# VH-VL binders against 26S proteasome non-ATPase regulatory subunit 3 homolog A (RPN3A), part 9

Target 1, 182 residues: 26S proteasome non-ATPase regulatory subunit 3 homolog A (RPN3A), of Arabidopsis thaliana (Mouse-ear cress) (q9lnu4r240to421)
Amino acid sequence: CRYLFYLGKIRTIQLEYTDAKESLLQAARKAPIAALGFRIQCNKWAILVRLLLGEIPERSIFTQKGMEKALRPYFELTNAVRIGDLELFRTVQEKFLDTFAQDRTHNLIVRLRHNVIRTGLRNISISYSRISLPDVAKKLRLNSENPVADAESIVAKAIRDGAIDATIDHKNGCMVSKETGD

## First folded at step 18 (VH-VL)

Design d3 (from z1 with light chain F94Y)
Fold by OpenDDE, fold request of step 20:
Order: C-alpha cells, then sequence, then structure tokens
Structure d3 (fold): chain C 182 residues (1-182), chain A 117 residues (1-117), chain B 106 residues (1-106)
C-alpha cells in the first residue's frame, strides 16, 4: 500500500489528479488500521487532490477516529475552499505553514488558490442570480487595494474558462448568473 | 465542564444598540470558531455571525451585515456581539455556540433581546 | 443561501414508535448536515453531525442518514424525553436551518 501512496504523490506532482486520487484513496483503504500515521498522510494528500479536482471531501473524512487533530489544517483549508474565502485561505496557509512544509504539501496548496476562486464564484452564482461586483469582492474577501477591479477580472476569467455560467453587466457593475439560484 | 454563558440582553428601542457577551469555560476557547445564533419567539433558528479562532475572519448573515459586529477576546475567553441600529425583527433569544466552524456542539442558555418602541 | 426544508412540520407519535424526519437541501451539501433537538425554553442540542455521526452522549436510538440533498433523522423507539422540536442544519456553506419539526405526544 505504500507503493500506491508514492505513486499517488508522483501522479499528483505530474498533475494527473484523477489517477492520483485513485492511488491515494486505494492506499488509504489498504493501509492497516494500526498504521495511523500512514493513513493520515494518505488522507492529507487525498484531500488536496480532491480539492484540486474541484471536489469537496466529506465532513466525515475529517472526523475519522484518531485523525481529527492531524487533519485540522486540511479541514480549515477545505473550509476556505468550500466558502470561497481567499483571505481565510491565506490565513490558513500562514497559520499552518510549518505543518504544510513538513507534509511537503505547500506547493500543492498554492495551486488551490484558483480552486478557492472557482468554488467561491460557484457558490455565489448558486446563491445569487444577480450580485454587484463590490459584493462579489466582499464575499470572496479579496485582499487587494483594488478589490472591485480585481473581482471583475477574476469573474471575467472564470467565465472565459467555463468555471461559471454567468455574464458581467458592465453598465451596472454586476455579475449575472445563468444558473437557477436560491 | 464545558459551558457558555450569554449576557447583555434586554429591552431596547428601535435604532438602539446592545452589546452581548458570552463567557466560555471548560475548553480552550482560542482553538474554536464561535457563533451567534438567534431565535425569534415561537420561530426557528437563524445563524447571525461567526468569528474564527484567532478573530481574523468574521462572517455575518445578510440580515445583520453592516449593523452587527462580532468580536472576541481570547485572553478573557469571551465572545461579543455589538448590535447597532436594532430593528423589531432583531427581537430574539441570542445564543452563543461553539463550532468548527458550524457544527454547534455547545450552546449557551441564551439571552433575550427585545426591540420595541 | 442554501435552503433547508424539513418534513413534516409536525407529527404526533407514541412512546415506542419509530419516527422519521426528513430534510432536503436546495443544493448538494455532501454530508455537511447536522441535527439538533430543542425542548421548550432550552437551547438546541446537537444530536447528529456529518449527516450520520452520533454526537457523544446521545442515545443510540437516534440515527442519521443521507448525502447530497436528502437527509433523514430516525428515532428507532421513541422515548418520553424525545418529544421536542428537531432542526436540521447545513454546515457546507454559511449555516442555515430547516424550519423545524415539532414532535408531539399522540
Amino acid sequence: as target 1 above (182 residues)
Amino acid sequence: EVQLVESGGGLVQPGGSLRLSCAASGFTFSDYWMNWVRQAPGKGLEWVSTISDSGDSTYYADSVEGRFTISRDNSKNTLYLQMNSLRAEDTAVYYCAKGYPWDFDIWGQGTMVTVSS
Amino acid sequence: DIQMTQSPSSLSASVGDRVTITCRASQSISDYLNWYQQKPGKAPKLLIYAASSLQSGVPSRFSGSGSGTDFTLTISSLQPEDFATYYCQQSYYYPTFGQGTRLEIK
């Protein structure tokens, strides 16, 4: 099962996230119960790979017996992704800098920023049929000197990339979702 | 024993202000996100606000955004809710709740806030 | 916001009965769903977290199931102390509660 873990890590680094996910989850499943430390590492990497794939790991992943404390940094990271909070994402990285360094997952976490944005905009798009760009900036909690302009650029890019189904009403400075919102 | 105790509720006129406090004990307060949840008389539960463990991140329901301010003093194990520009619809029992961030496993007894002319 | 809808709004049952309460989310929330019990004049009490995990100290007659948008709280054998109002709550996004289910004695 250790082979599967290392294979998963290699695949992750190679941006083969789908295959990486399979390897890491299989490693976690095949790992002996007594190998708690190893199982924790498998879960840490699996969590990140799933986030990179645009998936939100289940709450139960973070409450597994004996893993709650160890997975806390990754749960908080997941929280930032789930709610699309860039400032929280930043603060979590800073808070657990040493942990991520020790786990050698920092480089992967840096890649998650675009997922935070995508998920945040997706959540906004689902929640609001129309929303002002200033409010988009606020909800994403952009840490910028020009949050509205940056929000517009971010939204525009997300639309171009097909991350969200929306348009920008430049006249009114709003993002308009084409999805059925709440 | 883990405990949360709210205080500061009372009667206030519309447009007035109140400051609620929540004293925490029995757990490492600074390690947990804290929340305010309110319940109007005879109604359901409504999330009001959340603050991260360090206080760096705060979140508000749309209904209170711009009027309420959540804060905490980890040295005093105390959570606060500054409520300004109070409205009749803010009338409710206000609970502080321990969460991670929004699994509310510990609740206070609540403090009643009545906004009426 | 994610809307949470409980069913039924109220129900009557007898001691010993099997009781089922459902909760539906307006969008997928994975397993980020909690169940609370509230008795009159008291604060809510967490029963179930992560859709199916039993909170410490909660009787095993309580159970939760579901994932995505549809969730269920089950009381296998109703006890006198179980008559109360129950709420579901999603913790996937900014938290929202169902409208509640009032469980009364028949």
Scores: ipSAE 0.910, ipTM 0.950, lowest interface PAE 0.5, mean pLDDT 96
Fold by ESMFold2, fold request of step 20:
Structure d3 (fold): chain C 182 residues (1-182), chain A 117 residues (1-117), chain B 106 residues (1-106)
Amino acid sequence: as target 1 above (182 residues)
Amino acid sequence: EVQLVESGGGLVQPGGSLRLSCAASGFTFSDYWMNWVRQAPGKGLEWVSTISDSGDSTYYADSVEGRFTISRDNSKNTLYLQMNSLRAEDTAVYYCAKGYPWDFDIWGQGTMVTVSS
Amino acid sequence: DIQMTQSPSSLSASVGDRVTITCRASQSISDYLNWYQQKPGKAPKLLIYAASSLQSGVPSRFSGSGSGTDFTLTISSLQPEDFATYYCQQSYYYPTFGQGTRLEIK
């Protein structure tokens, strides 16, 4: 099970997230119950890899017996990605800077910014059939010199990449979603 | 013991303002997100607003955004809701709730806000 | 918003009965689903979180199940104190509640 853990970490560094996820989850399952510290590390890295893959780990993963306190930084990280809030994402990284440095996950966590945006847009596209680009920028918490222009670019890229099923009404400055059951 | 106590409810005219407070005790207030949830008489529950543990992130239901402001003072273990431009449909019991962020595990007993001419 | 639809809206049952209440989300919410109990004039009380995890101090006759869009609260043997209104609530995104299920004495 330690072999599978280190293989998973190597695959994560190589950006092979699907293989990394498989190795890390198997390591967590095979670890003896008494090896709590090792199981916690397996879960931390598996959570991170799942987030990098664009998945949202289940709420119940964070309440496993004896792990809740240790996994809390990764639960708060998952919350930032799940909500799609870039300011919350920044705040979580600051709050747990020492923990992420000690776990040696901090450089990979920075890469989650794209996942925050993609999940946030997905939530918006499902929740609203039509929403203004300024409101998209506000919901994502874009903190830039021109957040509306950034929102337009971000939405256009997400449509092009197939991440959301929507169109941009450029005349009225709105995102028009087809995800709301229309 | 863990406790949340709301105050500041009352009768107010449409267009008026009111400030609610929620005093917390028995837990580390600064570790938790705090929430306001309301319930109109005879109706269901409606989430109103959320503030993160640090106060840096705030969230509002569409029905109150721009009119209500959530805030907290972690040194006083107190949550606030400033309600402006009140409408009749804001009439409700307002609960404060402890969250993580949106698993509302502890609730206050509520304070009644009535918005009427 | 993620719409939460509860059924039934009301239900009449006897002490000792097994009852189920269902909740459906308008989109997948994984297991980010909570159940609350509310008695008249009182604040809601959390019963179940993460779809199936029993909150501390809640009797074991309460259980939850489901994932994705369809969720169930089960009370295995009703007690007199269980007659109340029950709400589901998703915690995946900006919180929303079901409309409630009133459980009353038959």
Scores: ipSAE 0.851, ipTM 0.924, lowest interface PAE 0.6, mean pLDDT 91
Fold by ESMFold2, look of step 19:
Structure d3 (fold): chain C 182 residues (1-182), chain A 117 residues (1-117), chain B 106 residues (1-106)
Amino acid sequence: as target 1 above (182 residues)
Amino acid sequence: EVQLVESGGGLVQPGGSLRLSCAASGFTFSDYWMNWVRQAPGKGLEWVSTISDSGDSTYYADSVEGRFTISRDNSKNTLYLQMNSLRAEDTAVYYCAKGYPWDFDIWGQGTMVTVSS
Amino acid sequence: DIQMTQSPSSLSASVGDRVTITCRASQSISDYLNWYQQKPGKAPKLLIYAASSLQSGVPSRFSGSGSGTDFTLTISSLQPEDFATYYCQQSYYYPTFGQGTRLEIK
């Protein structure tokens, strides 16, 4: 179990997230119930790796018996990514700075900024058939000198990367989604 | 005993303003996100607004964006909703709800807001 | 917004019946689904969170199931105090509620 845990951590550092995820989940499955501290560490790293892969961990992962308090920093991190709120993401990193430093996850958590943006745009594109670029900037909480221009650049990149199925209506300054549900 | 007690509801004319308060007790208020959820007479539940535990992040339903302002004072264990430019469609019972952030496990009994001429 | 659709809108049942209420999301919400009970003139009460986790103090005759887009609330043996309106609510993104299911005496 400990070998799989450390292999998962090494693979995460090496940016091999798919392999890291499998190793960490297997370590968690094979760990004895009595090894609560080890299981908590496996879950923390598995949550982080799943977020880096663009997944949102299930709500029930954070309420596993005896783990809720220990996993709370990573639940709040997951909330920031799931909502797609960059200001919330910054606040969570500051709130739990010591915990993330102790877990040695701080440097990897910084990389989640891209996932916050990507998830936020995905949520917006599914929820709205049409939304102004100023409103996109507001929902992402872009705190830059020109948030509307940044939103346009971010949306254009997401379209090119295939992360969202949308177009930009440049005349009206809007994102027009092709993914809107009924 | 965990409690949420809303106040400040009443009768207002369209275009008017009201400020709702929610007093919290029995838990560490600053650890939790807080929410307003409303229910028009005979209708279902509608989320209105959310504020993070620190107050740094706020969220609004599209129907109230720009008219309502959520705030909190963690030193007084109190949640607020400033409602401006009220419309008949805002008529509802307004509930204060404790969240995590959007698992609403504790609710107040609500305060009635009636908007009519 | 993630649209939540409940079925049925209303339901008549007798004490002792097994009752099921369904909820469908317009997009996948994983297991970020809550169920509430509301009696007339009262605030809603959380029954189920994370699709299937029973809130503390809620009777074991209540259960929830589902993941993704389709969810079910089950009352295994209906009691007189269970006649109420039931709401599902997604907690994945900005919260939205189903329109409610009114459970009445047959």
Scores: ipSAE 0.845, ipTM 0.922, lowest interface PAE 0.6, mean pLDDT 91
Fold by OpenDDE, look of step 19:
Structure d3 (fold): chain C 182 residues (1-182), chain A 117 residues (1-117), chain B 106 residues (1-106)
Amino acid sequence: as target 1 above (182 residues)
Amino acid sequence: EVQLVESGGGLVQPGGSLRLSCAASGFTFSDYWMNWVRQAPGKGLEWVSTISDSGDSTYYADSVEGRFTISRDNSKNTLYLQMNSLRAEDTAVYYCAKGYPWDFDIWGQGTMVTVSS
Amino acid sequence: DIQMTQSPSSLSASVGDRVTITCRASQSISDYLNWYQQKPGKAPKLLIYAASSLQSGVPSRFSGSGSGTDFTLTISSLQPEDFATYYCQQSYYYPTFGQGTRLEIK
């Protein structure tokens, strides 16, 4: 079990998230019930890797017996990703800074900012066929000196990267979504 | 005993304002997200607003955005809902609810808000 | 917003009956689904969270199942105190409730 966990961590660092996910989940499943601390660590890493893959872990992952308190930081992190709130994401990082440092997951969490944006934009694209860039900035809760320009840049990049199926109406300052609800 | 107690409801005219309060006890208030959920007479439940544990993040239903303001005072274990520009359709029993963040495991008894001429 | 649709809107049953209420989400919500019971003049009470986890103090005759878009609340053997209105609610995104299911005595 420990081998699988370490393999998962190495794969995670190497950006091999799909393989990392498999290793970490297997480690968690095969771990003895009595090894609660180890199982918690497996779940913490698995949660992050799944988020990095663009997946939202099930609610039940966070309510496992004996793990609720330990997984709380990661649940709040998941919540920020799930709702696409960059400010919340930031505050959660700060709130649980020591925990993430202790878990040695801080560097992974930094990578999640991109996923927060992606998920947020996808949520927006599903909810609105057309939305102004200022409203996009507000909904993502961008904290910048020029939120509209930043929103435009973020949306443009997301479109370019194929993260969302949308276009930018530069004339009217709007994002126009082509996606339908999934 | 874990408890939430709403207050501040009453009769108000359209366009008026009202401030609801929710007093929490029996748990560490500052550790939990708090919510307002309302229920019009004979109707279903409608989420109104959410505030994070620290108060830094607030969320609103589209129907109340720009008119309602959720806030909290963790030193007083109290949740607030400032309701401005009230409309007839805002008439409802307003519940405060403890969330995680939106698993509402504790509810108050509710306070009735009636908006009528 | 994610729309939640319950079925049926109302049903009549007898004590001892097996009762099933369904809830459908307009999009996948994984297992972020809660069930509440509400009696007249009372606040809602959480029964099930995370689609299938029984809230503390809730009788074991209540159970929840489902994932993705389709969910089910089951009462294995209806008791007199179970006649009430039931609501599903998704917690995957900004909360939305089903329209409710009124369970009345036959």
Scores: ipSAE 0.887, ipTM 0.941, lowest interface PAE 0.5, mean pLDDT 95

Design d3 (from z1 with light chain F94Y)
Fold by OpenDDE, last read:
Structure d3 (fold): chain C 182 residues (1-182), chain A 117 residues (1-117), chain B 106 residues (1-106)
Amino acid sequence: as target 1 above (182 residues)
Amino acid sequence: EVQLVESGGGLVQPGGSLRLSCAASGFTFSDYWMNWVRQAPGKGLEWVSTISDSGDSTYYADSVEGRFTISRDNSKNTLYLQMNSLRAEDTAVYYCAKGYPWDFDIWGQGTMVTVSS
Amino acid sequence: DIQMTQSPSSLSASVGDRVTITCRASQSISDYLNWYQQKPGKAPKLLIYAASSLQSGVPSRFSGSGSGTDFTLTISSLQPEDFATYYCQQSYYYPTFGQGTRLEIK
């Protein structure tokens, strides 16, 4: 169903990710088995939209018959998001720059940086009741001229946006998580 | 045939250093993430470290962070683990494992590291 | 860290038996779960990946199921060569293993 795929793409561009997800998944399901290339494209877009929604696609999505090689770039992107690694995210973008350009998914991938940060911070918040901002920067693998200051800003924004339940101890330069975890 | 062969294990005193190597063959080494997993005598499996295909990204278990360094030479199809400040609790068989990133489908035979005074 | 808990820690069974091993994750790991078999003095061998996908070369009597936090490895008809220790391992985050299940002959 080409129409559903195009509709999904339009909705994605319009930031209507929930509706986009539905359209893209339907397109993938209704596509003829013989239309492998089309099915691959549907899956690529669906993977990205799910990531943008804060979902981690199942491992089995990336091991579908005939799609493993084609979906590898998107699996590696998913890995970066899943573990909240900004440096890995950057290197994956560079590694598969031509592929993402050809797939016309580069603009969507740029938006995923926010999700990488969110996932990384959530993982940290769950794992540590208290952690220094330098360690937050290290765990996110934040590559910048001033990683500690950037980490503080990132954490502050995440708290403000309600992405994590935490506070910043400015005196000691630490993030204090209120979330339960191990 | 796909194969991983570890070497470099041995007896070392606490505080000492050791460097493990893992020689890969039968697959495109540079396309895969590589891992070290260890197993203390009579115990379970413990992940130690991971390195990305290009070597740009490295990850460590908390128990070895700051003491161990994972690296690779793709031109030699070889994975390394530099172990410094070794402790008695580091005593284990160390396995090299191919993964993407952590589905370990190929393992070496392992090399024994014993840390004892 | 994600904690993996296997049950039972050990079990005895006979050739031909149906055997089930369970693994529980401390948080949802979707289907990012692997099963390994290890025999004494040998390296682990991957049996199942992505919770239910059979690794190439592994007999069809092995199967995996589950998603989220609860997973199961099943051996439909135990063979003599299946007596070993089995481990679950999550690959959703930095990898962690279950404590292992030793399957011995009754």
Scores: ipSAE 0.910, ipTM 0.951, lowest interface PAE 0.5, mean pLDDT 96
Fold by ESMFold2, last read:
Structure d3 (fold): chain C 182 residues (1-182), chain A 117 residues (1-117), chain B 106 residues (1-106)
Amino acid sequence: as target 1 above (182 residues)
Amino acid sequence: EVQLVESGGGLVQPGGSLRLSCAASGFTFSDYWMNWVRQAPGKGLEWVSTISDSGDSTYYADSVEGRFTISRDNSKNTLYLQMNSLRAEDTAVYYCAKGYPWDFDIWGQGTMVTVSS
Amino acid sequence: DIQMTQSPSSLSASVGDRVTITCRASQSISDYLNWYQQKPGKAPKLLIYAASSLQSGVPSRFSGSGSGTDFTLTISSLQPEDFATYYCQQSYYYPTFGQGTRLEIK
């Protein structure tokens, strides 16, 4: 159980998230029911790794018996990623700064910013066939000096990476999803 | 006992404004996200708006964005919905609902808003 | 948005019957699916959250199953108080509800 947990943590640090996920989930399953504190740690790290993989952990993970309060910071983190809201993501990190520091997950959580953006763009592309870049910036809650320029750059990168199936209508400043032409 | 009580509904003309309130009791209000959900007469449920536990994040259905403003006062355990530029299609019973964020486990009794000339 | 489609739209059954209502999401929502019961003139009541978790105070004759896009609500033995309208709702993204299933006495 402890071996699988530490192996999962090492693989997370090495950015081998698929292998890390397997080890952490197996550690959680094999841990004795009475080892609640250890099982909670396994679940926290498994949640984090799944988020880094671009997955959204199931709602039921956060309501496991005896774990709801302990997993609440990671549920709120999951909500920020699932909704695709960068300001909520920042607020959650501030709200639970001490918890994430104690868990030693803070530095890995910062990497989730890319996942917040990708999930947010995916949600937008499903909801809108056409949306202005200012509205994309607003929905992602970009709070930079030039959020529209950042939104254009972010959308362009997501298209190049294949994260969304869309094009940019530069004349009108819009993201166009579900397009049949090029 | 956990309870939500809406108030402020009534008759208003198109283009008018109305402010709904929801008084909460029996739980730590500031720990939970709060929501407005509406139901037009004889119709199904439609989510309207959500506000985070701190009030820092707000969300709106496209049908109301730009016209409705959700807010909360955690010191008074009260949720608000400011409705401006009202339209006939806004006619509905408005429920407030406690969420986490969108598992609506406690609902108020609703307050009726009628938008008619 | 994520469209939720319920089947059937209405259903007639007798006390003691087993009833199944289905809900389909237009995209995967994992297990972020809730079921509500609404009686005439009353607010909805949460029955099931996380697709299969029974809300506190809800009778055990109610159960939910499914994940991804296809979900079911089952009432194992109908009681007189169960005649109501039932809604599914996804909590994965900005919430949307199914159109409802009206369950009536046969």
Scores: ipSAE 0.848, ipTM 0.919, lowest interface PAE 0.5, mean pLDDT 91

